# VH-VL binders against q9h9l3: the designs that were tried, part 339

Target 1, 176 residues: q9h9l3
Amino acid sequence: PRKMVAIDCEMVGTGPKGHVSSLARCSIVNYNGDVLYDEYILPPCHIVDYRTRWSGIRKQHMVNATPFKIARGQILKILTGKIVVGHAIHNDFKALQYFHPKSLTRDTSHIPPLNRKADCPENATMSLKHLTKKLLNRDIQVGKSGHSSVEDAQATMELYKLVEVEWEEHLARNPP
Key: E = the ipSAE of ESMFold2; O = the ipSAE of OpenDDE; V2 = 0.75 times the mean of E and O plus 0.25 times the DockQ between their complexes.

## First folded at step 17 (VH-VL)

Design EE1 (framework fv_unasnemab; at its last look DockQ between E and O 0.76; V2 from the best seeds 0.79)
Fold by ESMFold2-Fast, scan of step 17:
Structure EE1 (fold): chain C 176 residues (1-176), chain A 122 residues (1-122), chain B 107 residues (1-107)
Amino acid sequence: as target 1 above (176 residues)
Amino acid sequence: EVQLVESGGGLVQPGRSLRLSCTASGFSFDYHYMDWVRQAPGKGLEWVAEIRNKFNSHTTYYADSVKGRFTISRDDSKSIVYLQMNSLRTEDTALYYCARDEFDSGYYFDYWGKGTTVTVSS
Amino acid sequence: DIQMTQSPSSVSASVGDRVTITCRASQGISTYLNWYQQKPGKAPKLLIYDASDLQSGVPSRFSGSGSGTDFTLTISSLQPEDFASYFCQQANSYPRTFGGGTKVEME
């Protein structure tokens, strides 16, 4: 294994009409899917919309949640210097208010060989749920109680491992 | 500064019990896997047991030589990992190390305590 | 259980020598192999993790290589403080297992 982790974040709505996405949970797993980090995170701003159908976040999870500034420090300590895998990962980095080097970032929503393996158009942005079902024969994000960021991070790592060798070779020949 | 301090070792007769403790400081204890590794006098290293972190259900693993006799546990609120040793045998005589198991890139023991000595004899 | 065969059991060397220690796993362990140094009366110290990553603070004369079943620890130019015992350890499967150790001694 490489110095490689997978991340998935859950966001809640803050600001006017709940239109701002603020970090409320983060899960990070290692190459084998073991959980390095999984905390509920308290946004510094008032939560207007929990977005529970997708985030799985409820008011009860904010009790004893880690304050954003502390959580951000913990998360960045894990991510720095590692290859970070995610799905539509720019949303996670935006919520973390963090810039991760492009050369160490892998986004499973933008890997043409992965879409090709799934019999999907190479330039389409496919959902994590669809790719996981098609390539791993596993259903994630089931039910109406919101998503598990642990489950999503684990699925994301497994998807990346399917194309890791060929994609790393591509990136070595075509640096971002 | 990361520190691990073992205690609880001593001289015991075969068939008796001992509980070892390892007090951790200087890091987020509840985020790490913790292991016990022993070394018989003048011999090599032998892995004994592991307990995973809170995010991985505190799952436990044991070497075949101690399975059913030893129990690893932890108290995250006190930053202590324990090794309960029952039905001790003379071959359990060793220096017992507590080790922090980092798993962000592979799995490895990056910090070790000084160890606590367990002698099982009549 | 995965058996780790470490060789040699001991090696006599002089300051400035290149020292090579090998470990062979009884089955494939990918890169889940670590190397530790132990000086008399002291706890082991991590040198290399995940087969080839050098632990912070460890001198660059130490290097690790290998994957699968065959692994090597190399000390490119032995220094006085390097006379010690060295152990490999696999972390691929439970139970975790160590090699038998290699004692690097003067002369």
Scores: ipSAE 0.865, ipTM 0.926, lowest interface PAE 0.5, mean pLDDT 94
Fold by ESMFold2, look of step 18:
Structure EE1 (fold): chain C 176 residues (1-176), chain A 122 residues (1-122), chain B 107 residues (1-107)
Amino acid sequence: as target 1 above (176 residues)
Amino acid sequence: EVQLVESGGGLVQPGRSLRLSCTASGFSFDYHYMDWVRQAPGKGLEWVAEIRNKFNSHTTYYADSVKGRFTISRDDSKSIVYLQMNSLRTEDTALYYCARDEFDSGYYFDYWGKGTTVTVSS
Amino acid sequence: DIQMTQSPSSVSASVGDRVTITCRASQGISTYLNWYQQKPGKAPKLLIYDASDLQSGVPSRFSGSGSGTDFTLTISSLQPEDFASYFCQQANSYPRTFGGGTKVEME
């Protein structure tokens, strides 16, 4: 059996006009949704735009946040050697400044059988919120305070479980 | 190097209390679940209690045989897990192990202390 | 509670023998089954977790298999240091429960 975790990150705006996405929260859950990691992270650069309505990050969260370099080390220790599940997961890895092997990466935004279960075009990129509502009958990312990366990581794992057997067999026959 | 060191065992009379401590080092204690497991002389292993990590609200779980009498707790700043043992009975006589509970794939006790002996006798 | 029935309770064996220990759960536990070795006067040592994954530093002569209710620990060629007691333990549900143990002793 392969070790499997799900990850979700929240980003804030840094750089010119706040257009660079920098990591400000990361949550990692195991197969059963138990939380392995959930920390607020202080980017190494000045925060220009907290993006609070989507990120849920406020200035107060940064006061005792873990510095990026330390948090990255903690997170990579958890991810190494594991199958990592995420939604649009390239953005999470980019914010972590990290490459994870394609053979160990699962992206719920790009799994054709998952889209088919949702009665969506197989090549469409569906939001996590829509897939979760349609396939799990759950509302996530509700309220005015932004996303919860714990909630989102847990939803992502549950979505993957719906297609896990089929998709793992597909990948075994068609190595990336 | 991961270390778990139990202390606080001893000889006590039935009905009395005892507090066990387990001092942890060499790992990110506040990210791990911690458990107590006991072994009566010449007997098998019996799980006693578990306390989850800070991200899972330090939720606690107990074996039926100790529920209501024992309390597991932790101090993440000191890297210590405790077992408060009240209303002790002769059946509680055992070697008490502290164990680290890893949960990245399944749930399993990957490091154990050497144990501390509790003897409950008149 | 999930009861773990472990068999045999003891086995006499010689160095080089293949030893098989079984563990049966009273309800399905998926792959949430661990195996521990315990030598006299020592703490238990994890051998196998999640039914079949070897813990770091455990020799490849140990293997685990099974899912659901029926699980097996196999020692492919018994070594002198393998004379010990072995326990299975389920982690599917609270309370966590152990099998009664199997003592592997020298014939």
Scores: ipSAE 0.678, ipTM 0.884, lowest interface PAE 1.7, mean pLDDT 93
Fold by OpenDDE, look of step 18:
Formats: sequence, structure tokens, C-alpha cells
Structure EE1 (fold): chain C 176 residues (1-176), chain A 122 residues (1-122), chain B 107 residues (1-107)
Amino acid sequence: as target 1 above (176 residues)
Amino acid sequence: EVQLVESGGGLVQPGRSLRLSCTASGFSFDYHYMDWVRQAPGKGLEWVAEIRNKFNSHTTYYADSVKGRFTISRDDSKSIVYLQMNSLRTEDTALYYCARDEFDSGYYFDYWGKGTTVTVSS
Amino acid sequence: DIQMTQSPSSVSASVGDRVTITCRASQGISTYLNWYQQKPGKAPKLLIYDASDLQSGVPSRFSGSGSGTDFTLTISSLQPEDFASYFCQQANSYPRTFGGGTKVEME
């Protein structure tokens, strides 16, 4: 169970109108919330929209940012063979241009027992912010400074831990 | 190839100071926790101190036996971890190992240096 | 502090023997337990981490088991190169603590 990491990524807008989501920061924490990885990442294409209000990414963060290809290699090395926990994690994997095995993926935005515990509809997609407040009594993503991917990754891991036993048993009986 | 090379050991009198260094190579030093572990002659292993990586604010932890006297620090730009030892005591006599701490799936020392000997004697 | 108690402190064995070393923690440490081998004049070498995971390059005759407070290192068939000291270490809390060690010597 502790061969588990949680990931959260921040993206900026690239492309003609900034509609392409490109990886700009990635944070990975272990089962205990210790940070394994936290780097700003330089997209291969010109950044059109930093999306700072949400991403927390500013131009200054890109000055010494890790090139995408290098960062991707570092991140994949950490994720390989692990159970990867995330919230709406398909977005993170898409930004990484990588897809982790489904059997080793845990998406806290699609765990019915977690929603049930939060008094939410089981099949609804709830935000990380809402679940964290409801279940952990903790405020994340506050203010106008944008998200902290470390904070979000840690919250994601803590949320999953609340339903880990039940969900892992469910998955064992119903493998994806 | 991962390598850890300790230096700075020697013979000192009680109350004196000594600074140990551990030079790391062959891996991303700044991503790893680093620890010092010592072994008195003919005795077992004793954890001394830990310093975490830049992602975890270089937080430090110490054994009670050295707290207030020893300081662990690191220079990521040089891939060096240090152990500043002040107010040395005879019981600090030991071979001091530098160890890389892996913490992805548990916390364990997967690589060790050969150690540097510290002898505290009147 | 978490005290780690190893037993036995020493064991005499022959090549081919099954050797079992026990480590007990004074309180629950989950699976945050590592095993190290140390040969005379050498630095410790990681054998097992997280109670049962075999470190890369370590022979399969070594195995670890246990959780909570009781842990076991097993050498299924002792080889000449296995005569050494062995230490358990908990990584559940600070300070990190080692067991007293077990010396495996030739009978």
C-alpha cells in the first residue's frame, strides 16, 4: 500500500490562442506526504497564457525551469511501478504525454466511497478543494496566487488514504 | 555509479570541534535525503542525523545524543553533506558513515560510504 | 524512542542452513523496517527495505517478513559469503533506530 505516490500538475496555455495545456509544474509526494519531486517545467512551445490565477505559474518561474523532455524522464522514473494517486489525473497524464497503467492508477475524482464519505453523490465529480474541505477540514487553493501543486498532491494522498482499504478491496474484486 | 566519500575524521580532544564532509556523485544529490550513521568500535549502528532535500526545506533531524552539539547541512551545488561536530565527547568516537536516504517506498539507506573515523580522546 | 530488539545476538550455522533473525519493535512501525548486512571492515549493505522488499542485486535466498512489531529476516540456505552481521532498522519515526545486531558465524 505504500508503494504509492500522489501527483499534481500545473499547466499553462500554449498554441495559437493558448488553448493547449502544457505542463509547467509537477509535484509528487510519497505515502506520507514527503515531496519526492517538485519542479517548474519549461514547455517546448511558447507560453501564451500562464493561467496564473489557477496555475500559480509566473514568467519568473520559467527562467530556470526544467525542460519538458528532461522533466518527463525524471517524473516517469518516479512513477514507474508505483500506484499513482491523483485528482482528475487524466489531465496530468495528458500533460505529461504519458499514461500510467489503469490498474495502478487511482483517481480521487472518481471514487464513489470517497464522495459518499463527503455526503456527495457517489457518481458526481467533486473538486479537490471541496473534498479536502469536507473530509480533511482544510482549505486549499485559497487566494489569488494560484494553486500549489505540492499542497494539492498532499491533499489528494490524504483523501485517498481515507478510503484506501475499502477501495483497494473493491478493485481487487473488480480489476479494471 | 553512486559514490559517497566521507572525509574530515581524525583524532581530537574532548570539547573540540570537527567537521565531516561527504561528497556524493553518480546521482541527483539534491533530490535525496542524506544521513549520518556512526558505529563505535566493536558496536552496532547508531543513527546520528538526517537532512532532507530541497523539496522538503532541508529539514533536519538529530539523535538525542548529539542534539545541540552536531549540525547537519548540505551544499546541493557541490553535492556535499556536512556534519559539524562541536563539544565532542569520548562517546562520540566512531566510524561515521554517510548514507543516501531513499524515501519513495519506505525510508531506507540504499548507499553507504566507506566511513571516516573520529576518535575523541584525552 | 522506538527500541529495536534483535534475536539472537549471535548464531552459529553451517553452509546450507536456514537462518532466521528476529527483530521486535517496542511499538508499531508498520512496514517501515529495513535489514542491512555488514561484513567485517565494510560498510553496511541494504538487503531488505519496507519489511519485505528485496534490494536490487541481493540474492533471493534472503527474504523479509512481518509488520507492526515483529519482523523476520530469513536466509533460506546460508552461503559462505553470508557470514556477517545483520542489523534491522526502523524508519517509522525519529530518531531512526537500529537493532543491536546479529552475528552469523560459522559453526
Scores: ipSAE 0.911, ipTM 0.949, lowest interface PAE 0.5, mean pLDDT 96
ESMFold2 (binder alone), look of step 18: mean pLDDT 93; pTM 0.952

Design EE10 (framework fv_unasnemab)
Fold by ESMFold2-Fast, scan of step 17:
Structure EE10 (fold): chain C 176 residues (1-176), chain A 122 residues (1-122), chain B 107 residues (1-107)
Amino acid sequence: as target 1 above (176 residues)
Amino acid sequence: EVQLVESGGGLVQPGRSLRLSCTASGFTFDYFYMDWVRQAPGKGLEWVAEIRNKFNSHTTYYADSVKGRFTISRDDSKSIVYLQMNSLRTEDTALYYCARDEFDSGYYFDYWGKGTTVTVSS
Amino acid sequence: DIQMTQSPSSVSASVGDRVTITCRASQGISTYLNWYQQKPGKAPKLLIYDASDLQSGVPSRFSGSGSGTDFTLTISSLQPEDFASYFCQQANSYPRTFGGGTKVEME
């Protein structure tokens, strides 16, 4: 019912000791959770640490991965002009080297009404896994094979929809 | 430039089969849902079938009037969507359009081919 | 299945007229409604998606409104190229369904 998508990215470690987070996968879903984009992305810098436990990225995924510059263009074409929902979304935008307008950004890690529904302190930063279990009765990020950015993006959209009406009204009265 | 070109229509007797093809160009085909919509002579539009993109398991959906008789499929390597039509009936007579289904903001057919004519007559 | 009832089936109008077409869904479809224009011998063309979003390249005299079950397409000042058939379509659920169409013809 509106120009709104949810995003989740996976990052690998590049640079000295693998301390730099570089984009290696991006998933974007529409309002109903249908997948608009899901590609492995080849960082321009040498990968030092795949961070596989968290990212799910392995060397084999890089073989036919989309180069960063091309992937970035594809992703930005989808995001531009839309409300973009994410969890700790600043990390995704940083990895994309992209600025999205605050008025069109929704971060489910910083929505007080959402924490309230989960019986959590309103201004605490709760994990996506915890909120999804508490509010949607669904386990995500299970096991040690890495996270699914598709699963995370879908859960993020569903969480936002629980508070969409009241939060959009709040933002209309208190523009960011 | 986005283009969709349908082919495979023709005149057939009831109970026979036809396979329609739609060749796409000018966009990343495997990212889009694809649909078939038909229009009987002098009548309105009727949705026939949809096939989802590679990220959504190529899931298929059909109108009840064609379910069990028609099969939608796609070949992403060739940018072609197909409609296999079996057990054709006179009421299947129509101009068959291929449409690109954009789903970033709702679900809508933003590009259509010019259609291919199917006539089922004894 | 969701039935789409479109009114009127035809309307005679003159250049400069305001034309209003309505579409009613048999059950709630939120804003998952699109409007298409079809000229004789041509394929349909998207005008409006998600009830009220104007497709790129479509003149601003076209507008859409509504949510739930009642929807309206308005042409604020009819132009010669607007004499055509118009169809609404719901995308809330399967099967996708179209309205019966409205023919806008010259008076």
Scores: ipSAE 0.861, ipTM 0.923, lowest interface PAE 0.6, mean pLDDT 93

Design EE100 (framework fv_unasnemab)
Fold by ESMFold2-Fast, scan of step 17:
Structure EE100 (fold): chain C 176 residues (1-176), chain A 122 residues (1-122), chain B 107 residues (1-107)
Amino acid sequence: as target 1 above (176 residues)
Amino acid sequence: EVQLVESGGGLVQPGRSLRLSCTASGFTFDYHYMDWVRQAPGKGLEWVAEIRNKFNSHTTYYADSVKGRFTISRDDSKSIVYLQMNSLRTEDTALYYCARDEFDSGYYFDYWGKGTTVTVSS
Amino acid sequence: DIQMTQSPSSVSASVGDRVTITCRASQGISTYLNWYQQKPGKAPKLLIYDASDLQSGVPSRFSGSGSGTDFTLTISSLQPEDFASYFCQQANSWPRTFGGGTKVEME
């Protein structure tokens, strides 16, 4: 492998009517899917909406959760200088208040060969759940308790590995 | 500064037991895999055991030469990794190193302790 | 188990020489290959990880290359502090295994 990790974050709603997405959990896995980081994160703003159906986050997870500033430092230390894989990853970077170089970013929601392999239109934005079912024959994000960011990060890395050689060659010829 | 300090080595008779400890400082211990690597006098390196971090359920792995006799464990609250060595044999004689296992870019031992000597003889 | 064969077992060299050490895996290990340096009486020190990545603080005269089964550690211009033993190690599968080592000694 390379210096490559996959990330998935869970957000809760803060601000007016809970419309602001604030980081509340982050999972990072290595190339083989081993977990480098998985912490609940306490937003600096009051949580209005836990969005539990999707985030899996409940009030009890905020007890002893890592404060945002500390978590951000830990996460950025892992991400810096690495190729970072994610799905709709700009949302994760926005929640982290972090700029990651585009040359080192891989977004599985915007990789045309991956969509083609899944028999989907190359420029469509497909969900992680759909791509994982079509290409890995695996159901993720099942049940009533919200999503597992670990499971999502692992699936995201496996999806990227399906097109890694082809896509890295494409990016080398067509730098962003 | 990252430090790993091994202890617990000594001279023991074949068939006896020893417990080695490795006290870690200077980093977030519970985030790292930890390994034991040994080196017989004048010989090369041999990987002995690994224990994974809290995010990977503290799963353990062993070299075939020590399976069933050695047990690796950790106490994350104290930042200590242990190697319980039972049914010791003369071929277990070695300097035992504790190593921090970084796994963000492959799997590699980026920090080692100075080692603790185990001599098994009659 | 993956057998790691390291060559040569020893090499005599002078300061300023280019030194090459080879490591061969009995089966494919992708790039999961690390190189360590060990000086007499001291613990090993990581030089290179994932076949070609130079560890922070290690001089640029050290370089690693290879993938699959054949790997090379090169010291472009040997310095006095480089007389030591060098070990390769695969981390593709468990158990993790080391090469037999190469002693770089003064000519």
Scores: ipSAE 0.848, ipTM 0.917, lowest interface PAE 0.6, mean pLDDT 93

Design EE101 (framework fv_unasnemab)
Fold by ESMFold2-Fast, scan of step 17:
Structure EE101 (fold): chain C 176 residues (1-176), chain A 122 residues (1-122), chain B 107 residues (1-107)
Amino acid sequence: as target 1 above (176 residues)
Amino acid sequence: EVQLVESGGGLVQPGRSLRLSCTASGFTFDYHYMDWVRQAPGKGLEWVAEIRNKFNSHTTYYADSVKGRFTISRDDSKSIVYLQMNSLRTEDTALYYCARDEFDSGYYFDYWGKGTTVTVSS
Amino acid sequence: DIQMTQSPSSVSASVGDRVTITCRASQGISTYLNWYQQKPGKAPKLLIYDASDLQSGVPSRFSGSGSGTDFTLTISSLQPEDFASYFCQQANSYPKTFGGGTKVEME
């Protein structure tokens, strides 16, 4: 069954000195990388730091953005009951204020066989950019105008597919 | 609840044109791929055309039998998908279904309208 | 274009019978195959998607299997409401294509 999606979120800085990470964009793709969801999301708190260099988010994106509570509901309906793939995905779930079952979560920053294929130490946390370049021969997150969460989600799904059979078999024998 | 209602069918002479409409309700229309599927009298199903959602650039795809003659389009503000049929042929005679394409777990038509009948005859 | 060949074109069966319908793709389609049921005068209804996933609300007597080029729809114990036409459909590549259909008739 391909009840599997990949997610990537962009966060902006809220709270004192912009140190709190608040959800401001979410992209979800299906197994083949087609986009199921891609919306700008309005945080309930004042944005102190757009973190545009990384997030790609500017004030103009917030004008008609979906309020956090509404966006969260839409996103959770897509994720519920599916295997969800992400990179350092705990940050995305934290921004969503959401718990996804560990048994249905796949984090490409913590998959030993994936690091092994990239000639990296099995238990190291490698960046999405590095793994994508090494294993897919593609440059993502280029330039200084911010990342595309669609591009990141697509790369994340493709990386997982390289180890899917091996890793699913491992998890079936060694449930988390 | 999800509803798809087709309209615009009728009797038309070969070489003429018809525009079919499918009005959707009960779901977030602009998030879904939409398809047209036809069925000739007493025959099987034939996929005709697809239009993708706004996140995938409203890309369109067509069956070889209709390429260059049919155009699929959508108006997300009105929740309508259209099929503009030009240069109609007798073999285009069929019941035309509008279908919602769910693509979260594979790609599949989870809801269909009742269809609208197109008869191309002299 | 990917050709979908269904077998048989028709089958006569009795209530309680096990019915199997086969669908063969001219090229590999992974698991991007769906099964639909159509009753006379009605629109098709989705039964199974992605080769083996049962659509919500569809009875468990229906099951799908296969990958690549060979696929099977099974009805484990045929019920009166199951006399209908069945169609497979590939969604791996454009153009999307349907099988020719299988009519399940009462004996």
Scores: ipSAE 0.842, ipTM 0.920, lowest interface PAE 0.7, mean pLDDT 93

Design EE102 (framework fv_unasnemab)
Fold by ESMFold2-Fast, scan of step 17:
Structure EE102 (fold): chain C 176 residues (1-176), chain A 122 residues (1-122), chain B 107 residues (1-107)
Amino acid sequence: as target 1 above (176 residues)
Amino acid sequence: EVQLVESGGGLVQPGRSLRLSCTASGFTFDYHYMDWVRQAPGKGLEWVAEIRNKFNSHTTYYADSVKGRFTISRDDSKSIVYLQMNSLRTEDTALYYCARDEFDSGYYFDYWGKGTTVTVSS
Amino acid sequence: DIQMTQSPSSVSASVGDRVTITCRASQGISTYLNWYQQKPGKAPKLLIYDASDLQSGVPSRFSGSGSGTDFTLTISSLQPEDFASYFCQQANSYPHTFGGGTKVEME
């Protein structure tokens, strides 16, 4: 189905000792990898830890960032009614404070056929970087400046497309 | 709600230039691809050019009939898309529409302006 | 360039009739095919996108089907406001191309 998007979010640490993960960037791509949304997002709470090595977020990105409430509305408008693909996507939905129907959710970290194609244990949670290198022969999350959520969302969609036919058939036979 | 208003059309001699503008309102302009589509008097629709959104590097695409003569551009701060038309020919005579290109589920022109008329004649 | 052949060029019909319009692509375009309606002196209006998805606000008597190279627009029970021209358009590759149009006229 073309009513399918892929999402990847970057989180920063807020709350006591920076232990709470708060949304700080979100990227959404369409079926062909074209970017529908890519904004830095200002958390409503004080940022304790930018987690820059992984998130790529720095203080400068917060200057004109979209406030969380507004960004959440924009993002949910795109996601509602669509199949949403992500990697360990429960973390993204938690950061968005959003419930997406399980029947319309696809998590590339929990698709046994995808792991099988990558010669990995079917029940293991493999990293996006590993699956992308193994199956798409492409290096992502390279360098010291943190991850690109656009790059991650694009890779996630391409990975899902490798198993789309067989996985949709599986879900039709075994509804969540 | 969503509005697209074209302007800049007129009568011009062959070989001259004309610039069309399309002012958008009622939506997040910099998030959308924008297109120009023309229609010669009594004829069908012909796609002219497209410019992608800020997230896709404002890449541009053109129909072969206008390639090298027309330039599409945009000013996201003003919510305007432009069509610069150089070396105009009589066959460029048409009503020029500005269209918003939605791409969340396929690619489609969901809103159109009323158009601006370009007549290339001696 | 992908060429879109639309047929018929015109059709005479009465209110209540079922009208079908076909569009054929010179190459496979998956489902990247849209249908537009245009009334005299007016801008085109989107009816159907991605071959079969009905645009919000468009009456359910309009439906689209097809994939690959062959596509159909159907109006199940023609209404007075449906007398207009209809155009298909492929969005699979650049340049985007339109069919030649079909004029639906009153009998």
Scores: ipSAE 0.828, ipTM 0.912, lowest interface PAE 0.7, mean pLDDT 93

Design EE11 (framework fv_unasnemab)
Fold by ESMFold2-Fast, scan of step 17:
Structure EE11 (fold): chain C 176 residues (1-176), chain A 122 residues (1-122), chain B 107 residues (1-107)
Amino acid sequence: as target 1 above (176 residues)
Amino acid sequence: EVQLVESGGGLVQPGRSLRLSCTASGFTFDYNYMDWVRQAPGKGLEWVAEIRNKFNSHTTYYADSVKGRFTISRDDSKSIVYLQMNSLRTEDTALYYCARDEFDSGYYFDYWGKGTTVTVSS
Amino acid sequence: DIQMTQSPSSVSASVGDRVTITCRASQGISTYLNWYQQKPGKAPKLLIYDASDLQSGVPSRFSGSGSGTDFTLTISSLQPEDFASYFCQQANSYPRTFGGGTKVEME
């Protein structure tokens, strides 16, 4: 069965001093990298810091953005019951105010065999950019105008597919 | 309730053109891939064309038998998918179905319209 | 193009029988195979997607299996409403292709 999707979210700063991370874009791709969802999302709170260098979000993207409550419902409908792949995915789930079952969650920042293939310490948290360059020979998150969450979600799925067979076997023997 | 309603079929002579329409309701149309599938009288199913969603640039794909003659397109504001059929041949005679293509878990046609009949005859 | 060969082209069966339909792809399609049911005068209905996933609302007597090139649809205990035509369809590559169909008829 291919009930597996990859997600990447972009957050902006809200709340005091812009320290709260609020969802402002979400991209979800299927097993083959086809885009199921890609919307700009309007946070319910005032945006203090767009964090544009990393998020790629600007004021213009908020004009016709989907309100958070509606976007959350759409996103959760896609994620529910599926294996969800992400990189440092706890940040995405926190921004969505959502708890996904650990048995159906795959975090490419915490997969020891993936780090080993990249000649990195098995227990280190490596960036998506580094793993993608090392294992897929592809540069992502280039420039200083912000990241593409679509590009990041696609790279994340491709990285997981490199270790899918061995990692699923490991999880079957060692359920989370 | 998801509903797909095809229209535009009819009787035409070889070499003529027809445009089929499929009006969708009950779902977020611009998020789905849409397909046309045909069935000649008493025969099996034949995939004709697909148009992807707005997130995948509305890319189009065609069966070899219709490439260069048929064009699939969509109007997301009206929730309509079209099939423009040019240079029709007698072998294009079939019931034409519109189908919704879900692609979250593989790729599959989960809803179909009742079809519109196209007869190409002299 | 990927050719889908479906067998048998027809089968005569009685209520309560176990019916097996096979589908073979001319090249590997992983699990990107779907099964549809069609009754006379009606549009096809999705039964199984991605080789083995049962569509919501479809009775549990229907099951699918296989990967790569060889696939099977099984009806564990045939019911009167199951006399129909069945089609497999690959979704691995463009163009999408269907099998020739299997007609399940009353004995």
Scores: ipSAE 0.861, ipTM 0.926, lowest interface PAE 0.5, mean pLDDT 93

